# VHH binders against Uncharacterized protein F14F9.5, part 30

Target 1, 296 residues: Uncharacterized protein F14F9.5, of Caenorhabditis elegans (q9guc9)
Amino acid sequence: TSYSTSNGIRLMTFNIWNSGANVENGQQKIAKHILMVNPDVVALQEVYANVTRNLTLMLGHPWVAVERNHEYPDTAILTRHVLIPNTNLSTSGAVGVKIMLRTGFMIHFWSLHLDYTSYGPYAANNKLVDKLDQIMAGENVGRGPQIYEILNLPMMKKWMEKVEDVPIFIAGDFNGPSHLDWTEQTKKIHGDWVIRWPATKELEEREFSDTFREIYPNVVSDPGITWSTVNKFNPEWNYTIPEPQDRIDFLFYKGPVVPYQILTYSGCEKPQRIPFHSKNDYPSDHFAVFADYTFI
Key: E = the ipSAE of ESMFold2; O = the ipSAE of OpenDDE; V2 = 0.75 times the mean of E and O plus 0.25 times the DockQ between their complexes.

## First folded at step 12 (VHH; framework vhh_podentamig1)

Design v5 (from u1 with T31I; at its last look DockQ between E and O 0.67; V2 from the best seeds 0.76)
Fold by OpenDDE, look of step 12:
Structure v5 (fold): chain B 296 residues (1-296), chain A 122 residues (1-122)
Amino acid sequence: as target 1 above (296 residues)
Amino acid sequence: EVQLVESGGGLVQPGRSLTLSCAASGRTFSIYAMLWYRQAPGKQRELVAAIYGGSTLYADSVKGRFTISRDNAKNSIYLQMNSLRPEDTALYYCAAGWTIGYDEDMEEYYYWGQGTQVTVSS
């Protein structure tokens, strides 16, 4: 199927790893890779204060940004389209905004960065863990409530009421895997656990689609790993314990759009592993994810 | 599964041009990024070019000299290589995958061709 570019949109989620602080010329490299992918909208995570200003300057006109209303923004949205004034929303782990595309289409867009504490896969891969509650600890007190906060925000409910006319996108680093990926087919690589991760499950229950799983339904052949480009072993154990590798960066959508492509991204140069990462061209410890949609 | 078969490699002099071809077959290969990688003796495999949804990406070392293209009717991608240099000597691989960027840990998630040898020498 061929889709017209006039009715298309490319979205990207990009955890910029402490605003590029872990590599040489990190902010410049962030801007570089955004321009290489050339999305219409970017969901940013781990955004320090004033970093969005620097990025918009480097990206140039017409790039604009909105960030979560906090001293440490963490989450932000970049776009080369038009941010609708007074539509920005902030939660504990996300920023949302209404965007008018230059083609005339409207979208509602969220960038989220869920809580990072008590990362579930660590517990799942710990042989001493025998209770599901131990794996779900961070979900119950952090990531779950944050998803609930977004979904139950009064303005989000209003967006949902209009979802047939204006699509909603939720993009970002969930700091947890998908219930779609941790199945009977994959349990051998997940400490023999089948986990219904609540953040992604909640979105499914609200009829949001996981773009990656829609395009790539086979969880074994196409795992879509986004964590990590550089964290392969745990430094606390002198790099002797493998870091679980999972898909934790997502693009969800609901509304009158159809995805036709989605990819993970780490640039053309191979990132070096920690602790040899300082000169990496790709400035993140996450793979970025971008997807193309057509309005219908 | 996606099957990939490369062709077009050979021996050429510096400054000359060569076109590589990759024929793709199998199910749903169109949803993947199509990529050219190369591996020189004693070096790591590196991404040369990618094509995805009408967009292209090139390594800095080949920008302005190489062009990746797709022919959907023939289920093929091509790599036009101009102004070839000795340092372009490598085994060139066609690949398909859901990720852009090379990592040895991610290699298993690509579909790979067998490779075609390109040698640039005077």
Scores: ipSAE 0.872, ipTM 0.940, lowest interface PAE 0.5, mean pLDDT 94
Fold by ESMFold2, look of step 12:
Structure v5 (fold): chain B 296 residues (1-296), chain A 122 residues (1-122)
Amino acid sequence: as target 1 above (296 residues)
Amino acid sequence: EVQLVESGGGLVQPGRSLTLSCAASGRTFSIYAMLWYRQAPGKQRELVAAIYGGSTLYADSVKGRFTISRDNAKNSIYLQMNSLRPEDTALYYCAAGWTIGYDEDMEEYYYWGQGTQVTVSS
């Protein structure tokens, strides 16, 4: 790669689908695809115990990791830069840390994996409900509160106070779409619903920017789908019901950076769908997302 | 919106080289990844190479033999193909989009050229 980290940074979010357990040689393939993207920092979701150690060994020096917790990490952060001591934060669904690049630039970075239960797009698209408050009931007990938990940590409030000095990035699998994607323009592909999904709406209220939607404002021509590479018809219904396809993996930012590129990623080989996925080169049921930013 | 036109394909003996060109037009060209795909008879399309934000990415099967490059002044990308093998025989497509990879459901969100044939045989 010719990309320099002098005044820039590449961030990636990668739900690794049960730590690669669904694919032969999955952890090796996860490491392969991280190297192919060549990011500075990676937000991981669906991380099992010991997996970050295995991944950092495969990636080699100077890669290091932070996990949400030791026993049941689920979320983790990998970086080839410096983790600042005593800056780790954990919530029920996320891990955050301060990172110093070799250039001296600093960031605050979150890897997040929100609650997957009561998935609203399924109910809405398949007309299983007829009132908004039925959809919102699932959101109000999981995903919404999890965002609020992050934003109201005492140290996160301190990070927010200094955001014009050190940018804050929130990356991960929200297990729900953006309010920017379920609009009047797109309602015909969303079961005729317009929904202000709370998790992404709360970040907008705190003036975080959705990198993909900032670079690609047209939701009709550029949907940015991240779910799913392999789940197009739901196997829990004997493949008789289409699986809702949405953008549910995000890179949000606030502070003195300018994004200039964002891409979804699924490697070079076409993923085979469930149940024929076990030999896939790309080891996940989510597209990864990576983006490039310039420090101001 | 965006038009892509490939050229440079042909018949070549194993071990030789070809350069493919893709001329792009349209103002949206600058925000996309630019990609080369190939499709051999009876096979699915596969990503060969991509160029994005000054970075490049290659499929394992072509690393060290193929080089993608971009000339922003000419709105063009190139694929330098060295040490060609019979298994490189395919229809080569230039593409532009916001995703790196291949997913049949996402094809409508790419801009595609018509393709240029590369045949490697004795």
Scores: ipSAE 0.717, ipTM 0.878, lowest interface PAE 0.7, mean pLDDT 87
ESMFold2 (binder alone), look of step 12: mean pLDDT 83; pTM 0.850

Design v6 (from t1 with A50V; at its last look DockQ between E and O 0.76; V2 from the best seeds 0.78)
Fold by ESMFold2, look of step 12:
Structure v6 (fold): chain B 296 residues (1-296), chain A 122 residues (1-122)
Amino acid sequence: as target 1 above (296 residues)
Amino acid sequence: EVQLVESGGGLVQPGRSLTLSCAASGRTFSTYAYLWYRQAPGKQRELVAVIYGGSTLYADSVKGRFTISRDNAKNSIYLQMNSLRPEDTALYYCAAGWTIGYDEDMEEYYYWGQGTQVTVSS
């Protein structure tokens, strides 16, 4: 009995920070922390060529992988369950696949990594910025369109039509905050802005649920920060400007599942900040996120 | 809000056992992770064990010796500490929250007990 027979599933999203290149033995440490979380499926971001092969060897049988692109993957999915042949979907920033659990339950699962340029919180915290359009520059030309790219795929439309039979999960690094986190209640820590960040807002409008915010609705007591474990002051300014801390890694779902737990994860050892991070046990500058769901 | 009260610390000889208890109260008891941290004199606070929805996670230094458990009927979390060593000497804290790990920025969002002292000496 190597595999679960329950009607539950654990999903994880893990930006692996240049495939562990910033930390000594980074790929071994990535595999270690995946095993410590013990997920069924992992969405990976910042995946270099050949890294999923190395990781699946370290994780061992029956772990398998799907990459967005063999030459320049960036996003990938790992699972210890069955990848359904001929169901892989790729976009500019995401990879999706149908997975059958050993119990026979089916899911559709996406790993995404949205455009990092023109990072919205930098503009929002810039005192010279006083108009929403200045903040939204990267959102409307990169991150927002990348969500529409996923939603407009013909096969994704078919997945959406059957979502009450097979749930859809969208997991990954959005490189931007949630509209649920930048509110009137929290604006004082966000440069006095209330912003409806389009990538997360669009998913909400399509009836996807933000698992973290569903389980933890109070944005003040439970901010859910995933950026950053090591970047507290911006290195591009010689560490003289505070780095905005936000929840930018998400697990969204739609369909016949109920979440009952979600946590961020950074291992057991306190990480050293950049530039003193090279020996960190936790090999990433993002917290990982994992969540448990039960099938209905 | 969650309130945590630790008990069960004391002085013990190496090789002996001790059980720490953490009485929890509050509305989020079932959804949070519950954690044990420890801090030895002159050392950085470190995560020891976590329990979250029936799953557990342990630091390498305590695997096989310590067991975290949860009794929902008593609203209590326990740390069974076997084969104690002098290096286990520390102030042990119970904590609850939405993250597994240690980060100064997130320490404000954990609910913390006041700690219970464990001293292992012969």
Scores: ipSAE 0.691, ipTM 0.858, lowest interface PAE 0.8, mean pLDDT 88
Fold by OpenDDE, look of step 12:
Structure v6 (fold): chain B 296 residues (1-296), chain A 122 residues (1-122)
Amino acid sequence: as target 1 above (296 residues)
Amino acid sequence: EVQLVESGGGLVQPGRSLTLSCAASGRTFSTYAYLWYRQAPGKQRELVAVIYGGSTLYADSVKGRFTISRDNAKNSIYLQMNSLRPEDTALYYCAAGWTIGYDEDMEEYYYWGQGTQVTVSS
């Protein structure tokens, strides 16, 4: 695999854990780690009001940002390239925008944060749960519809029509696993369940590629876990019940690009687990994910 | 599967330099991140340096003194260690994986070498 900087792009998704509020100097640390990874575009989740302004100030020129059009933005996009005016899109769980790279390439980029309620893996790992509908509760009401909303926006349809010329990236925290990860091979670690998670399945049906699974096809050896860096046990049970660990942060793509690298990221310092996390250098309870693509 | 074999460790005096090598086998050399870890006696394992593609990261404790590099033709990773200090004494491990960072729960997902001992002493 050849690495080309002139025809390449690095994308990152980064749940910034309540805008860094859970660690000392959280916003500074967010900026620090973005600069360490040095992506072209960042999908942010759990963005409070005015946080992107602070981040862009810390990151410096030429970093710019767009937020979901809500009082609580939640989702945002940072880039050191050019945001195309009047191309912003907002949904209940996402923000999208057209970006012109300084190399001249164009991309359509989504940052999403799907609904967090009724997290499926909790039900799947509950021995009292014996019905699939119990696991799908949050998918059917929240995360599924939110993916559908993005895909069925009129402007998104227009983007899809031009996908052969301009790639579309969908990045973010899905608050749910992938149908590619919950298989017969992995059912033993998932409460003996094989689950076709709707959000990721819908994207597959629309011919989006999961970058991580494309690069790492073995679901057992390379699970690509993104949840969690610090949440290992449930505090409601005095930290006696293990928190299910899973891959829930994704980079999807469709269009004329080829991925050649994808990695999860939590910095170089050991994060301390909850409740001893306040001084962590890495400011998130999610692993970040970044990937490199070549335009073709 | 990736196999990793470290070499180059030894006893050196403070202020001296040493280069570690890690030979990687397998077809996935270009896919994974490669990492140097070290574990000193009585201390936890810590991340020292990372290389992924053409990018590198370093722990603060070694920044400016250590350099990680790769030779794709030789399927090898290197750690150039300059200005060595007694506190650099440790067993150094080469690792390969899909995750950058230190997490005890993620150790099982790395391919690991057997380690090479570095001792810095006057």
Scores: ipSAE 0.878, ipTM 0.934, lowest interface PAE 0.4, mean pLDDT 95
ESMFold2 (binder alone), look of step 12: mean pLDDT 81; pTM 0.819

Design v7 (at its last look DockQ between E and O 0.67; V2 from the best seeds 0.77)
Fold by ESMFold2, look of step 12:
Structure v7 (fold): chain B 296 residues (1-296), chain A 123 residues (1-123)
Amino acid sequence: as target 1 above (296 residues)
Amino acid sequence: EVQLVESGGGLVQPGRSLTLSCAASGRTFSTYAMLWYRQAPGKQRELVAAIYGGSTLYADSVKGRFTISRDNAKNSIYLQMNSLRPEDTALYYCAAGWTIGYDEDMAEEYYYWGQGTQVTVSS
């Protein structure tokens, strides 16, 4: 495995699409693809009650989980390493925890799932939309405030204060693009808009680094699309118009690590598009994202 | 810009072995995933193997028979194909990119591709 390097870590974010409910044997397939990626830590989104128990049983004996809450998790973290007791944090859309690798390195890790309503790219790609407020409807009342909630938790402020001792990772489904991807260079595929998406912009202002865009700075050649594996045409129009394709799943970091690889992932088998997706081997409508870092 | 050149294809008998090579040139070899795809007559192109960050991944149909490897000094990847079967007959492509998967629309637009090398397994 890549884990055999003593100073490395592989992190993964994986929106599991209603806990695999949309695909036959979905939970087994979720576990299969986690094992194929072979990560140290996984941020999960769209987690139903009891799903992390099922997944850790399938993954085997060192795997453990933290959920945002017991009855309505939505976000969870899986790891084959040590969850530090009494360090879990929860917000309306995220769960965080301190993890110690078997090598002794420590991280703070978040799994987040931001609000999906009023998805900005739908409005931006509608040529009848000519006001920024129409595009930003979900950002100012959902996604933006959810990032603020995480960053202003008292314990998160403590984690930030010690970030040069223990790096902080924020991983998950932002349900919105990066401000780094909607630029003058790319406006032709974004309804001629250049937009400062607030969730990712706020993290940049707090000096978090976007791993994908750091490794792949060319937004035209390397867009990093994570939405969608199966939704290529808009379902509201019975699949007759294109669905906006964007990078909306991210791995952010701050602290003493250096990234050296990041990839999106959808398995080996071609996914069938909605509505023919129920037998897919890859069980999600998002690409997963995984990245490798070296501790310094 | 990345350029990929495959070699090593040919006609072989079932049960025999063959090694494919892919030489990469350009500025971004070490950060992309490097992949082998294949396309049999009348079929969709399918992912065979990938190598990335010291890790490998294989399609179920080739697992245990094929081995992907990388030589960073030569800027090359290889596919060792053992115990070849007639159903392995295909045009094999080397690819490079930031995604691992079989999404042809995305791969056609965002992968770097070689021109392909033919492997024919026939008695």
Scores: ipSAE 0.723, ipTM 0.868, lowest interface PAE 0.8, mean pLDDT 88
Fold by OpenDDE, look of step 12:
Structure v7 (fold): chain B 296 residues (1-296), chain A 123 residues (1-123)
Amino acid sequence: as target 1 above (296 residues)
Amino acid sequence: EVQLVESGGGLVQPGRSLTLSCAASGRTFSTYAMLWYRQAPGKQRELVAAIYGGSTLYADSVKGRFTISRDNAKNSIYLQMNSLRPEDTALYYCAAGWTIGYDEDMAEEYYYWGQGTQVTVSS
């Protein structure tokens, strides 16, 4: 199916790994890869103070940015379009804003970075773990509540009321997998666990669509791994213990749009693994994810 | 499952042009990114070009010389290679997948691959 670019939008989520601090010329490389993908809107995670200013300068006009309202922003949104004034929202793990596209379409857009502590897959892959609660520890205290906070924000409820006219996108690093990926079909690679991850499950219950799973329904052939480009083994064990690889960066949508493409991205040059990552052209330990939608 | 078949490789002199073709099977042609990789003897496989939707991506080493294109009606992608150099000598692979530029060590899990077509540039 071919869609008109005039009625289309490309969205990207990009964990920029401590604002590019782990590679040479990291911020320049972040800007480089954003321009290579050329999205309309970018959800950024791990954004330090003043980094969005630098990025917008490097990207040039008409790129603009909004940050979560904290001393450490962490989450930000970049766009080549128009940020609607006084529409930015902040939560403990996210920033949201209304964006007017130059084509005239309006969107509501969230950039998420959920809590990173007590990463569930670590417990799931630990042979000593035999209780689900041990795997869900970080979900129950951190990531779950953060999703709830976003969904129950008064302004978000207002956005939801208008979702038939204005689509809502939720993009970012969830620091947890999807309930759609941890199934009976995949349990062998997940410590024999089937997990209903709360963050993604909650979004599904609110009728948000996981763009990647919509486009790629086969969880075995198309796992859509976003973690990690460089972290393959745990350094605490002298790189002898494998790091669980999983899909934890997502693009969700609700409203009058149809996705027709979604891809993960790590550039043309192969990233070197930790600890040899300093000269990587791709500046992140996450794959970026971008998707194309058509307004209907 | 996606099946890919490359063609068009051969022996050419430096400065000449060559066009590679890749025929893809099935309905997934419009969904996946389509890519050209190459592997020279004794070197690691490297991404040459990618096409996804209406967008293209090129390695720095081939920018300005190579062009990737697609024909949806034929379920095919092409690599037009101009101004060929000896260093372009490699086995060229067509690939399809949900990722662009993934680690080659894991590429077998994320890409469908063709068998490859040999390109040799020599005087």
Scores: ipSAE 0.884, ipTM 0.940, lowest interface PAE 0.4, mean pLDDT 94
ESMFold2 (binder alone), look of step 12: mean pLDDT 80; pTM 0.813

Design v8 (from u1 with A96T; at its last look DockQ between E and O 0.71; V2 from the best seeds 0.81)
Fold by ESMFold2, look of step 12:
Structure v8 (fold): chain B 296 residues (1-296), chain A 122 residues (1-122)
Amino acid sequence: as target 1 above (296 residues)
Amino acid sequence: EVQLVESGGGLVQPGRSLTLSCAASGRTFSTYAMLWYRQAPGKQRELVAAIYGGSTLYADSVKGRFTISRDNAKNSIYLQMNSLRPEDTALYYCATGWTIGYDEDMEEYYYWGQGTQVTVSS
């Protein structure tokens, strides 16, 4: 693969659905689709032990990886560029690192996977729930605090102080929608709720930009759904209740870059729904997301 | 608000070439991908090729034989189809949107043309 753009970067976030265990040849298919997107850096979620080693072998030189931890990674970062030594950061749900592009540009990059329990859209659709505090009860014990954990790391504070020199990207599976998507314009498809989802709201308050919503400000025409390629009816109810479909995978940025492209991705072949998914070419229950930025 | 009109389909012998065109009119979005899909009789619609910014993407079944291109002056995209096979017989659709892939519940988020038929037969 050649590097044709001297001042650009392509970033991808890809929840790999139990490291491809749910489809035949899942790890090979994960690597295939990374190569088809052709990103510079990939944020991975649902990463099992040793999976990044297998993936970097399949992707080939110069691909390298960093994991949140070796034994139970869950989040990882892959790149064809240079991992800067002694810059790895880990939290309960994320891994971050400084990367130098082969062009010499530098970024700080996070892969995150926020807590999935007490999923807010399920609470919002509950007939017995009629107060905001009931919906927010699950959000304030997992996903919100995990964003604070990242922002309060001493080295992350230093990265933020220098953000106009080296941009910061936060990519991953938030396991919850954006406050930008659950609005007055969309409330009819969200049980008549307008909700300021705290994980994405906190990033906005720190002046991170949601790349998808910046490029596509119309939430009605361009919802950007990333959940789910295969889960359209909830398996917990023997497939009799619709599964809420939302944008829950994001690319956030702050610093001297301009986004010019963002797309969701699910390969070329139609995915079969759960439970008929085992032969799918696209190996995940999330759409991947990739975006292009230029340095300024 | 966007209209897509495909042309260039027809009957062609195996091993030959054909060029499809898609002209876009009305409001277009420079950040959307432009895509070619195909649907053979009795099959599901599948992505053939996409062009987005300076990048292209191809399905494995057509890689090396098909080429997608763009002419910004004519607001058009093209699909050059070489070494055609009977398995390429399908209704070919031009599309544009914010996602690459096929998910029938997501089809409403694309703008679609009406399609142009390609038949590869002796």
Scores: ipSAE 0.764, ipTM 0.902, lowest interface PAE 0.7, mean pLDDT 88
Fold by OpenDDE, look of step 12:
Structure v8 (fold): chain B 296 residues (1-296), chain A 122 residues (1-122)
Amino acid sequence: as target 1 above (296 residues)
Amino acid sequence: EVQLVESGGGLVQPGRSLTLSCAASGRTFSTYAMLWYRQAPGKQRELVAAIYGGSTLYADSVKGRFTISRDNAKNSIYLQMNSLRPEDTALYYCATGWTIGYDEDMEEYYYWGQGTQVTVSS
């Protein structure tokens, strides 16, 4: 099936690793890679104050941005389309906004960065951990509640009521894996655990689709790893302990769109691993993820 | 399983042109990116160009000189290489997968061709 570009949209989620602070010319490189992918909308995470201003200047007209309403924004949305005034929403871990595409279509778009504390895969890969609640510690206190906050926001409920007409996208760094990836088939690489990660499970229950798993149903052959480009071993242990590698950056959707492509991205130049990462052309410790959808 | 076979490599003088071809057989994955990688002796493998949907991507070192294209009817991709330089000398690989960018840990998630040698020398 061929999809018309006139009825299409490319979305990207991009954790920009402390606003590019860990590589030389990080902000310029962030802008560079955004332009290389050329999305319609970008979900940004780890956004410092004034960084979106700099990025929009580098990207040029017509790029605009909205940030979470906090001193430290953390999450932001960039688009080369039109931000609808007075539609931006903020939660503890996300920013949402209504966007009018230049094609005339409307979307509701969320950029989220869930809590990073008590990363579940660390516990899962710890042989001393024998209880599920130890793995779920960060989910129950941080990431779970943050997803709930987004979904139960009054305006989000209104968006959900109109989802048949206006699609909702939820993109970002979940700081946790997907329940779709941690299955009986993959338990050997996950400390022999099968985990129903609450954040992604909740979205599924609300009938959001995980774009990557929809396009790539085989969890073994297509794991879609997004963490990490540079963090392969833990520096606290003199790089002797492997860092768990997982898919933790997602593009979810609900509404009248059909995905036809989704890819992870780390640039043309191979990122060097920590601690040799300072000159990396790709400025993030996450793979970016972008996807193409057609309006139906 | 997807099989990729490269062709078109050879010895050329600087400034000349060469076209590489990659023929795909087996299960077709229309959602995967198609990519050209290259590896010079003693150097790391690097992404040269990618084509995904209607979009293309190029390494800075080849922008303006190389063009990646696809022929769906032939299940093939091509790399037109113009203005070749000695530094373009490498083994060129055709690949397909769900990720754009090289990582040794991610290599297993590509389908790879055997490679075709390109040598640029006066």
Scores: ipSAE 0.914, ipTM 0.957, lowest interface PAE 0.4, mean pLDDT 95
ESMFold2 (binder alone), look of step 12: mean pLDDT 80; pTM 0.808

